# VHH binders against q9c0y8: the designs that were tried, part 18

Target 1, 316 residues: q9c0y8
Amino acid sequence: MSASHPGILHEYTERLVAFELVGKSNVTLTSNVTRSLLLFVGGLGDGLLTVPYVQELVNPLDEIGWSIVQVQTQSSYIGWGTGSLKRDDEDLHKAVDYFLHIGGADFSTRKIVLMGHSTGSQNVLYYLTQSILPNYLIAGIAQAPVSDREAAYQFNGKEKTKELVDWVKAEYLDKGLGNDVLPRSKVENFFGEVPTSANRCIDLTDVRGNDDFFSSDLSADDFAKTFGNLKEISGSTAHSQLILLMSERDEFVSPSTDKAQLLNRFRESIRPTTSNSSLSGIIPGATHNVGPKSSPEALKWLINQLITALRSFIDQ

## First folded at step 5 (VHH)

Design v1 (framework vhh_vobarilizumab_d1)
Fold by ESMFold2-Fast, scan of step 5:
Structure v1 (fold): chain B 316 residues (1-316), chain A 121 residues (1-121)
Amino acid sequence: as target 1 above (316 residues)
Amino acid sequence: EVQLVESGGGLVQPGGSLRLSCAASGFTFSDYAMAWYRQAPGKGRELVAGITSGGSTSYADSVKGRFTISRDNAKNTLYLQMNSLRPEDTAVYYCARYEVTWSGGRTYDYWGQGTLVTVSS
């Protein structure tokens, strides 16, 4: 069914918006009281309000003086198929810059946490490791960091996925046609109705493609190139903390994958080591999006973990 | 064996109404998202309306306010109520079951044989 949500729609660029959900206090980022914020980015196919637990976060965060903002990027809904992590990063930097300058905020005290869901986890890791961080971006949270390549192996078959990769390289990349949209008849089983460029297909499905951060078959050296390179916060030698929250019943992760072991491999690769949050863990009973088919306690665990994290950042 | 069987098509005058039904069997109907597609002569298939397992609906702009998709999980049946029909609504209408891919796109794994809707005098 449809629903109405109270909030503020922020125009952080000429064409892109971010939606701030308003809690019971009615205090917002435009209020005279300075608030810290959790800036949320979804995964493939997501847009505003498509990840159900985001709305469940608004009042718990409001109680501790935090606002939650869900950002729309050029990659929202079906736009990701012709996008890239680099383009997403540019949009996220514009959103962060906007929220550092809104509402008469004291920028020396406002804290920003960037949280991603699914491929939003790649956005978070890319932001923290490939870009110089803006002032007061104190943490990144990756919820359901999963391998898109291994999801393709699971649902489409490893051999068929590799055949697609080889074909795209031969017929598109080798010919300088990386920005061309692939014929739907060849890729519908992977990407559905979404127009998908040759470059984006390779980013998601090739070994060590630009999005390939979380695959279980990657080496320690591969993880060191991503998790091992967290950037300094601008104007400081401090680094943001990284929190990784995997879903126990994630339907996009092979049942043969030991999630606890994989999470430990990610965490062991984080540098500097002070960025490795002890709050990382596995959400008990959670599906990929912590949705209705999750165990009854999954959402409560996620909310409590996030509140604990956000409190710790202010108390530090 | 998954089977989708459409019914309710026919000839109707402009401004008239028709109700299409799709009887589903061979799977747990309540677990799947369903859609109505149409194909006019000499044209590709066009999505008309979709409904998720939870009941959330979506419509093509050309049919918003005129067509209503609904489902009855107890009867394993999908419906399309078509009001204020126009000559350009003339097409074969197909019932389809869909799943969301790992990438968030939609794939349609089972289709009915279609039911013809003709809107003319």
Scores: ipSAE 0.322, ipTM 0.655, lowest interface PAE 1.8, mean pLDDT 90

Design v10 (framework vhh_vobarilizumab_d1)
Fold by ESMFold2-Fast, scan of step 5:
Structure v10 (fold): chain B 316 residues (1-316), chain A 121 residues (1-121)
Amino acid sequence: as target 1 above (316 residues)
Amino acid sequence: EVQLVESGGGLVQPGGSLRLSCAASGFTFSDYAMAWYRQAPGKGRELVAGITSGGSTSYADSVKGRFTISRDNAKNTLYLQMNSLRPEDTAVYYCAVYEVTWSGGRTYDYWGQGTLVTVSS
């Protein structure tokens, strides 16, 4: 419930912070400018310390010379309802820029990996493929990449979701009211108490909406547009690695979805092929957030997989 | 506030049937999606069946054709009809309120106490 965490709160830009959790070594990103960084971004509703496994990563990462930092963006907590992947990407690039220069660090010595949870997975993919800004990440890790659209189908019904999409298009988008917040009574069963704009609703729930990267009904051509264009690392000819870690018992994925087949379809679409990490897989027994309802071995598997990946990204 | 009370579990032979009930209170039942989860000893909780506020249903592959989820909004009650029971169906079964949003500061992690189902000869 209530707890204290040793660390450094970084103000990476106006009004936004990033929290660096400090491990047993007491080494920080400011005390060692060559120290590698795993930058963590959560999903819808998440902010600092809301994803429980992040705390469990601190000491394992510290042992291999990595710090973990959780980023607050404008979309943190309830802000996502009036946001976009593009706005998130702008915030994440500011965080990356900050950590590349803090304490005299520079791109040539500091390695940065971005890890996303849930819709943070869309943020990782957007950064590595669609962002117009330079790529400074050596890798992206997507944990629990799920279709928000298919989750809406599962929990609200496919017909009701399509009716909402059609209504929002007719009453808002077609009238140039995309930035207007939708009436609570129309969307409360989809987005709860979170103020949600017409644009954000469509991004999450429409077929091929701006967030629609992971739906099982998407074509090979659809996946090629996202997974098929991983960027080169700025100032290098190397491409970022992409690791996809699906949760075996993800409550936001239909029980009828063949997760292994879907993961293979994502991976088959990755270009260049050298960016398709062999460390992608399914976290055994894991719930969406690898939380207390997961099998006892799920968290250990995730930690071991991440340690293996991070070791492979630096010459060790 | 929110309360979920499961009942109907018991010992049954392979091939038998059981009907589980979940009595809900403290919220507007008809507005929320509901689900049944199960947890066998030493395993995590797995989703068995879900039903939306509109009545759309979904099932785990292992139970399709054997289990039927339904709801009675007038009685604020969720049901799981379990037919052709197998030893691997042995678990504690939990009723849960789905938050139909995957976001928000108030995630509905409302679980009942569970009801034990044992399928054994």
Scores: ipSAE 0.006, ipTM 0.232, lowest interface PAE 10.3, mean pLDDT 88

Design v2 (framework vhh_vobarilizumab_d1)
Fold by ESMFold2-Fast, scan of step 5:
Structure v2 (fold): chain B 316 residues (1-316), chain A 121 residues (1-121)
Amino acid sequence: as target 1 above (316 residues)
Amino acid sequence: EVQLVESGGGLVQPGGSLRLSCAASGSIFSDYEMAWYRQAPGKGRELVAGITSGGSTSYADSVKGRFTISRDNAKNTLYLQMNSLRPEDTAVYYCAAYEITWSGGRTYDYWGQGTLVTVSS
């Protein structure tokens, strides 16, 4: 589809950009008044405007005084294959810092919500729980948090996935070749055309790999290390809220997985308990990206849930 | 195993129409993203049109408004309706099936043998 979108392209580093979509009000983050920000991070393979519902959020958010910005990181498009969750986190901290100080103005009181789609959900959870750098966020939203490891089990087979992990460890990690790109002929059925390093392969596909936050076979102790470790907002005793929005018809989650039970296990693990949002839930009839194969009500449900959350953050 | 067989090619005069079909054998047609490619004499392969497993379509600028891609998952068949044909559309047309992996990468798993379309008077 071809389309034109009004907006501002922000250069938050020398080589990385973030695109602010502008709604009907024409009010932007560069205006003379403080405006709140939903900072959006895509999943594996995503870049600017590749997640269609982002465009549908622009005017609903604009009406309540929020801008939506999609951040491009080094991991955008095919860059994720040689990246890491830690590298993504470094890029996201630079984007947040930029929007707190845009144009030399001090917006240190600007309200920021970080929203992730798919593996962007791992980015959000990592930012809120494992980052050692100071940050300023009032909430994180994870849309379609899914296990990449269990997706590999579903589409490639559990034993073949374990065999890949063992081979990568023996032939690459044990030899100090973690940054080397794996031969395409060995991993094309897992990663397609994307150049993928040994480290990135292990992060995504190994049990308790660095990205392995959402697998249904993880223990309560595993979830306590992530969901149980939400950090305080820099300069405040308040903690960020975490909102988890799973897709009911998510094609990357096994049909044998009880999504309601898994969501309850994630929510049970959230600490402090005040960070556990009552707005978490399952998006009725939604596919992974809340796309055209979703039920007609799925997108409307998502928009309403997000507007409800964002309104609550600007009011008392 | 999936096999793709194209049909419907032939000789047609400029301004004419042709409908290409691609019959897929195997139980996985509905799970695949499908595309039509073409290769003109002395040129490389170019993407003509694509259709997702869910039916979303995309077209090369050179064929927008003239060609329509569609699929019938119940019949395991991909179609390309070609209208207002031009001499520049002369090529061997290939259907292709590819999967998007759980990680978002693309694999081109299956190609047909091609069907020749000649647009000439």
Scores: ipSAE 0.184, ipTM 0.597, lowest interface PAE 3.0, mean pLDDT 88

Design v3 (framework vhh_vobarilizumab_d1)
Fold by ESMFold2-Fast, scan of step 5:
Structure v3 (fold): chain B 316 residues (1-316), chain A 120 residues (1-120)
Amino acid sequence: as target 1 above (316 residues)
Amino acid sequence: EVQLVESGGGLVQPGGSLRLSCAASGFTFSDYAMAWYRQAPGKGRELVAGITSGGSTSYADSVKGRFTISRDNAKNTLYLQMNSLRPEDTAVYYCARYVTWSGGRTYDYWGQGTLVTVSS
């Protein structure tokens, strides 16, 4: 799978980079202050070039005057196991600040959309609803928002997941050891080789843990605490739009889950209502990462949906 | 240390049945999700069936209603019951231990595989 990709590697803060893929026009964010960008953050285990469809977005976005930038955070690759949504949010705000200002750009000349894949969907929702930092995103896009807790129920069993949660609380959280890495021998069946802190384990696997935004057993009040609090864009009277794109054949979602009903519950909770994008939907035939095992129409549907959204954010 | 050993493959007529077994050792079998994958000549590996540590099952559309995955935690053994076999089911079948369930979603141990040939 060796390949070369033309682009610009940006150092947006100390030790962290973001990769801007360059399309056929050869226009870049550093060469044109009016060029807008889709900032892409992956899920657990992801980093640069690990999500297959991102490379396919380069030229369609380029054609409409947008760049796609993949961001590396401290949580990229295996770093997520000792991280948090709060730490990810701090990294993402540094990236947004960097791209907002490079080449003399500012919010009046450049628009930024944050797109997350998998747990990147939690990053999007945290940025737009929980973050205490100023919001400069015109929209957030969540692709394959899934419950990590319910995925654990599916792959490890509900009882075993609850046993893990209870053990971590008793042996770590109750003792003030939330930042300690759990013994691999006790959690290898959940997290493999990834060093995972007690806090991160609970965030992902406990009912109403800090990452638990998308579980089907959550109440309308639970969804209102996240989806119901979309931030105003700093310096504007407008609120960011939220677009939710679920994968029809998502292998991390139980086949017993009614995805259309769950998506509708998320959307009904969005406030202000003007932030509820009509472009939210289910990607037909898509696997979790819209990969090679997806139906042939899945990638084209995703590309067309994104192009439609991005055009609507800058065209009058 | 960790070992997965498949058995039960062979030549079978279309419409026939076959049961695959996977003997697991070197870990607490009951704590792990397990899966069966297959790889036909010239094709990539395809997930056939999965079973969680709690016993919940999932199947590929191509085998649903024909194949049944099950486990015996007392014997540390995973099974795949294959009924109404078709020539298109011809493949090497692999047993896999599923360790990660999210962005690190990989199978950390695979068996050597067992060949199933469906033909006259």
Scores: ipSAE 0.026, ipTM 0.472, lowest interface PAE 5.7, mean pLDDT 89

Design v4 (framework vhh_vobarilizumab_d1)
Fold by ESMFold2-Fast, scan of step 5:
Structure v4 (fold): chain B 316 residues (1-316), chain A 122 residues (1-122)
Amino acid sequence: as target 1 above (316 residues)
Amino acid sequence: EVQLVESGGGLVQPGGSLRLSCAASGFTFSDYAMAWYRQAPGKGRELVAGITSGGSTSYADSVKGRFTISRDNAKNTLYLQMNSLRPEDTAVYYCAAYEVTWSGGRTEYDYWGQGTLVTVSS
């Protein structure tokens, strides 16, 4: 039901906050210039404290010199329905800039990893490949990268999803009404109670829509356009690593999808090849959010994989 | 009022078979994705098999090839055919239903049954 969590609430820009959970050491990002940052962005519907495994990461990460921060964006909770990956990217860059310059001080040597859950995985890939701003991230981690389009096919039917796309294009996009909220009665089976714009609907459900990075029916050329251009880290000739962690029993991925094969197709498309992390894999027995319905060992596997990844970035 | 009522559990010898049923009422069954979960003594609850409203199925690796999930929308009933049963399959089996709606990161099931005990022992 309800619980209290000790931490620091950061105001990283006007009206948006980021919550740093404090571990047993009591070391924080505001007081220690060598403290490294795992910046966590959730999926559709998520906000602060909504992804339970984040709380389980606090002390394991604290032990290796990392703080985890959950970022609230304009897309948090129900805001995603009128948002875009571009708007999310702008919010994430403001958060990164804040943690490099807290209180006007210079924390620019801080190591930052961006981790996304669900559609947060699209945010990670967008930040590393399509964002126009400098990249300060040494790595991105995508947990439960799934196709929203194929999820719609699974839950609502492929034909019904294509009918929705065609209708939204004809009645909204072709009329210049992309920012208008769709009637709830037309989209509630797709997006529930969330006010959803015509543009956002198309981004999520159309073939090669702006969010369509992870669909199993995309070609090698499609993956090359998204995974094929990881940016250099600002102030370095090195590129960020991309780590992809799929959930073995993800309820938002069709049972007909070979997850190991799909993961390998993503990995083979990553450029430069040095950005392709050997730490990518499938979380055994995990549901989409690695929640209580997962196999008992799924969460421990995730924690151990993340610790291994983060330690590899601190090595010397 | 939504109800899910499991039946078909019992004691079987290793290598035997059981068919579990879950009778659903109080909602439009055909619109819901359905799943079977189990909880063994001393262990957490785990997903065994899932089936979408469209009939697509998924299985835990430990049961793949031995168990078959199916549904009969005309009878509002979910089934789990369990073959080649092993002592490790001993658990309380739960039927679960969730609304067929993609609503982001929400994965919690809307409705649960009371469970049915399966014991595999000689």
Scores: ipSAE 0.014, ipTM 0.286, lowest interface PAE 7.5, mean pLDDT 88

Design v5 (framework vhh_vobarilizumab_d1)
Fold by ESMFold2-Fast, scan of step 5:
Structure v5 (fold): chain B 316 residues (1-316), chain A 119 residues (1-119)
Amino acid sequence: as target 1 above (316 residues)
Amino acid sequence: EVQLVESGGGLVQPGGSLRLSCAASGFTFSDYAMAWYRQAPGKGRELVAGITSGGSTSYADSVKGRFTISRDNAKNTLYLQMNSLRPEDTAVYYCARVTWSGGRTYDYWGQGTLVTVSS
């Protein structure tokens, strides 16, 4: 489909942009009224306008005084193969800083929620827990948090994935070549056309790799290191809330995985306990990206859940 | 090198049955998810049925209860048993090897086999 979308393209740092979709009110993040911000980060392979439900959020959010912005990072499209959660976090902090100070104004009281799709969920959890920089976020929302490692096991084979990990460690990491791009002929089955560094391969596919937050075989102690380590909001002793929204028909989650039990394990690990949102749940009938093959109710459920969450973050 | 060869297509009457086969070579068949797609005249490609490396199956709503996907890892062969066929099932059916690749699935396709459901 080809289409035009009204909005503002923001240059938040050198070479990187963020696209603010404008709703029926025509009110923007540059307006004299301070608007609340939902900052959206996509998953691997995503860029601007690649997650279809984002467009569907514009007017419902606009009606409650929220703007949605989709951020382009260095990892957008095929850039993720030579990236890291740390590099993504640095880009996201630059975007947050931009929207708190847009046009030289002081919007430091602006309410910001960071929402991630797919591996964007890892970006959200990293920002809230393992980020080395302070954050000014009232909540994080993880849509379709999925184990990339277990997806590789499911689609490529567990033993083949382990053989890849062992080979990359022996031939690259042990030799100090972690930043080298792996030969496509050796890893095309795992990464296709995407140039993928040795470090990035290990981050995604190794047990307890840097991206390995959501695997069902992780222990309570493993979850305590991520979910159990939420950072204080900059300038406050308060902590961000974490909302986890799993897709019921997620094609990247093994059918043998009990999603409700896994979600409960994530939630029970959240510290402080006050950050464990009751709005977490399973999106009925949803595919991974809540796309056209989802049940008709899935998108409406997601929109209603997000509106409920965002309304609760506005001081009454 | 990946090779997928479909067979079993043909002309069948409404209400009839047909079994498609896909012979795979050039990779360790048991390690991969496999799928059947179809493309009807004038329409885009549609996923019909999938089976993971672990054996879990999924189906499009339009074929659920009528089609059964299965695999024989010893023979490197994927099957699609099609029952209660309807004229709208007329399409070229493609066998695909499905690979997770850094957050996306990448499909390698066979040449396809034509299924025509008509009186």
Scores: ipSAE 0.048, ipTM 0.479, lowest interface PAE 5.1, mean pLDDT 88

Design v6 (framework vhh_vobarilizumab_d1)
Fold by ESMFold2-Fast, scan of step 5:
Parts: sequence; C-alpha cells; structure tokens
Structure v6 (fold): chain B 316 residues (1-316), chain A 121 residues (1-121)
Amino acid sequence: as target 1 above (316 residues)
Amino acid sequence: EVQLVESGGGLVQPGGSLRLSCAASGFTFSDYAMAWYRQAPGKGRELVAGITSGGSTSYADSVKGRFTISRDNAKNTLYLQMNSLRPEDTAVYYCAAEVTWSGGRTEYDYWGQGTLVTVSS
C-alpha cells in the first residue's frame, strides 16, 4: 500500500540522505538540541521505508523524547553488491557526525544509538569494534543478526557455496580482480540480479570473510574478534552498550541452529562485560524482519524492549 | 499473480506417513528456494524444511531422518514426505517461496493457504 509520511529528509553528505520520521509531537532533531536519536540502518536490499516496523517505532519513541532516522548509504537497495562493511562504516560515521551537530546540538546533550537490521547488525558491530574512526554512539542494537554464509549454505547448499568461494578466489582474487563484478550466470542463485563484486561475494560467503560475524561454526576466538573490543565513547571513559535481538522464527537462520545457545555465545564474547546488555534476547515468534508472518505479539515485544533500552540511556 | 496451493494433509495415526504437495504458479519456480513451515495450535510458525533451487536440503532437528523435502521443477511442485509421524507433528503446514539475497528488499515470501495435519491416537 502507498502512503505519505511526515518528516524531514536530511542530506547528511553529498548524494546520501537520511529520513527523520516526525511523530505526533512534531518535535524534530533541528528544533530541539536535546532530542535523542535512534539511527536505523537496514540490511541487504533495504533503503528508506523498506523495514515496516520502523514506522511503528515513530510514536512510541516520540513519547520518550527520541526521533528515529533511517539512513540511506551507498549500500542501500542494490548498492550492497559492490560495497563493504568498511564503506558502510564511513557513511554511517558521516551520518552520526551530521546528527551530532545539526541544530546546534553536540554529543554532551544528544544521545545517539545505532540500530541495525540483518546485515545492518554487522554494520553496528563494525562501528563499535573494528572501525578506526571515533565512537560517538551510546549503544548499538543488532536486530536479526544472521550469518550470511550459513544462509547461503541453507538455500544454495554448503558444497555449492564452497565451490563458488573457491572459484571466485582462483579466478578473481588471486588475479587482483576483487573489485570486478562477477558474471550474473555464476552468482544469480546467490545474489539474484544484484551486481556483486568478487570481494563482496567472498566477504559474505567465505569462512571468516569480512562479514562473517554470526556463524554458528565460529570459535570463541573468532567471536572475540567481532564482540571482544567494544570502543569507548569518544570524549568519555564509558563504553557503548550492545543489545542483540534475534528473531525466534528467522527464515535466514538454519533450522539446525540453536538460537538461544548461539546468542549466549555472542554475549559471552562481549568485552568489556559491562557492555553486555541484559536486554538482549530472542523476539518471540518473530520472522527475520518482524513482519506480518510473525506472531501477533512479536512487534509489541520489540517495541517494548526498545523503549525500555532507550529510557535506560536517558533516565537515571 | 503468485499462487501456492498445498494439498495432502489429513488425519493419520502415530507412526503413519503423509505426503504434502505444493503447486506453484505465477513465478519461475526453478529459480526460487522453497520451504515448508508449520504452526501448531497455540504456537508460533516454525521452519520445518528448506530446499534450494539447486536441490540442497535442510531440516529442523525435530524432523531430521523422518521428513524429506523434494521438488519437481518440471511440474512446479514442492513435496514434503512425512514418515514416522508423532502427535507433536500436528500443525497447519505452509508452503513458502523465499527470495534469498536477490536485492531490492529484505523479505518477500509467498505463502500458501496451509494444509492441516493431525496425528492422533
């Protein structure tokens, strides 16, 4: 269904925009320098307004003094196929820098939380751990953290996925052609019609590829790389909180995966331990995007969990 | 318009077998990964088995060794062979076509109307 949404379209850098949905209060990030921000980044194929629950967050967040902003990055829509977590991180830092200063705000009064959906979860973890750029986030929230590699195993077969990885390495990476787009005929079963570079294919499908944060076959040492060094908030000695929200009925997670055990393994790897939020959990009855096929209570659970988290960052 | 039509459900005794079918139309069936989900009374919907366009299969731990998912691309039909049925397998079974990593959107699943499987006494 088509719809009109009241809000402000922000141009946070050349050619990239972020859309602030305005709630019933009509308060905006430009009109109130103390207004806190939930910055939302989607997964593969996402852009503005593509994740339906984001619209459901507008008024609950507005009631507690938070705005929600959806970020368009170079990886939005079909751009992810030639992208990287590093490129996404650069875009997200530009968005954070923009929102920290808009309307005369600064990081002492405006709190920013980054929430990622699907591969947006890798974006959150990268920002908080591996990024070389300063951290200005009070917290990160990863919704539906999923192994893209194990999704490929589930839907294309493990051996066929390994065959693709070996072929891409031999024919592209070994020849210095990592930025070249792969022939559609070789990758259509994995990535559809999305132009996909050799590097991006390997990042998503190889064991310990650059996107391989959430696979159930990874070791404790592997998880220490992605969860084990959450950065201090720039200008502070405090560390960002990390909240992990897995979907109970996530169609991109192998049915052989024990989600509760896997979530516990992620959480056990979080350092410092004070960054391991007690609000992490499994969204009951939720599909990957907490969509219409979810149980009736899944969306309400997600909204309540987020409101609880966001209140804890501003209330004493 | 995409349509998925399930059939083959019914009442069966514990230890019995049923074969579910899902007739697909309105899309290029052979290009899509397919799955069977189920929803028991008072419970959420859960993934039972998946099959890729290339024929690779995956199963929930509760059905491994008992259920077999297969497809016939020439007939645009998905199957679920259910053997050694148990009372806890009682559910409405749904056929789903999942678009994986195709870009342009995060989720767009086609679903059938469901077929009831009752395993009792």
Scores: ipSAE 0.000, ipTM 0.186, lowest interface PAE 13.4, mean pLDDT 88

Design v7 (framework vhh_vobarilizumab_d1)
Fold by ESMFold2-Fast, scan of step 5:
Structure v7 (fold): chain B 316 residues (1-316), chain A 120 residues (1-120)
Amino acid sequence: as target 1 above (316 residues)
Amino acid sequence: EVQLVESGGGLVQPGGSLRLSCAASGFTFSDYAMAWYRQAPGKGRELVAGITSGGSTSYADSVKGRFTISRDNAKNTLYLQMNSLRPEDTAVYYCATEITWSGGRTYEYWGQGTLVTVSS
């Protein structure tokens, strides 16, 4: 839909931008260095303004002294097909560093939370558990954490997905061609028109691929490797909190998956236990992106949950 | 221009059967996964059954063993055979294309829906 949005476009590094939507207070990160910040990263195919509920967060967050900023990475729109979680993590750390220091701010004057949607949830978990770079996030929020591998099983069939994985390994990875773009004719049913490297295909679709954090067939040991090591905040003994918000009617999750049970398995793997937020839950009636096909209560529930979380990070 | 046209809905008694059909046009039907969704009064839309381009099927736990999804690529038609219908199956049923899981989302086209009422 054609529309104009008031805000500030930030150049956080060469070629990459982040868009701060400004609420009714007109307070910006450059006008108030004590203002806290929710950095938002979307999923595969997303960029600025593509996740509709982000616009609905602007004024509720503004009222509690928070700004929301949508981060564009090299993986935005179609760039993800030749990317990796490691490359995304490098971009997100540059964004955090920029917003931590803009206008003369520092970590003592503001709080920063990273929120991811869809594969943005993998970005959040990677940042907080696998990244070797210093952590300045007080929390990460994962909305619609979904198994990309199990989504491929649902939409393309499990056997066809495994056949693709085997073929990519034999014809590309075993030959040292992991960075080569796969022929469109072989992968268009999985990735459409997006140029997709052999490595990226395997990361998303193979059992225990680099993106495979949320699959229901993973073991407790698998979850312990991802959820079991949340990072300390740099210069502090405190650890970042992790909030997991699954959508009740997520179209990317098989109807055979017990979402409440799967969420409980993620949560029981979180270490330290103080990083396991009681605010994690199932968004009632929500589709994957909390969109128009969701129950009327879904968006309001999400907004209220986020307000509750963000208030708790600054009131104490 | 993609178009999906559903038919076969109606009123049935508990324990009855209905067969829904969806006629597809404007795209290469055989290349795409297809699905049936339903929306009960006061609820959001939920996936009922899916079928891949290769014929692999999936079902919601609530309908497994009672409903059968099938396709006829020569006729560009999707079917849902519904047996042992229950009052809780009352909903508007939608035919949808699950075009592809690309970029972390499905690009999907929806039919206008067909009402199924299970009531004595």
Scores: ipSAE 0.000, ipTM 0.217, lowest interface PAE 11.6, mean pLDDT 88

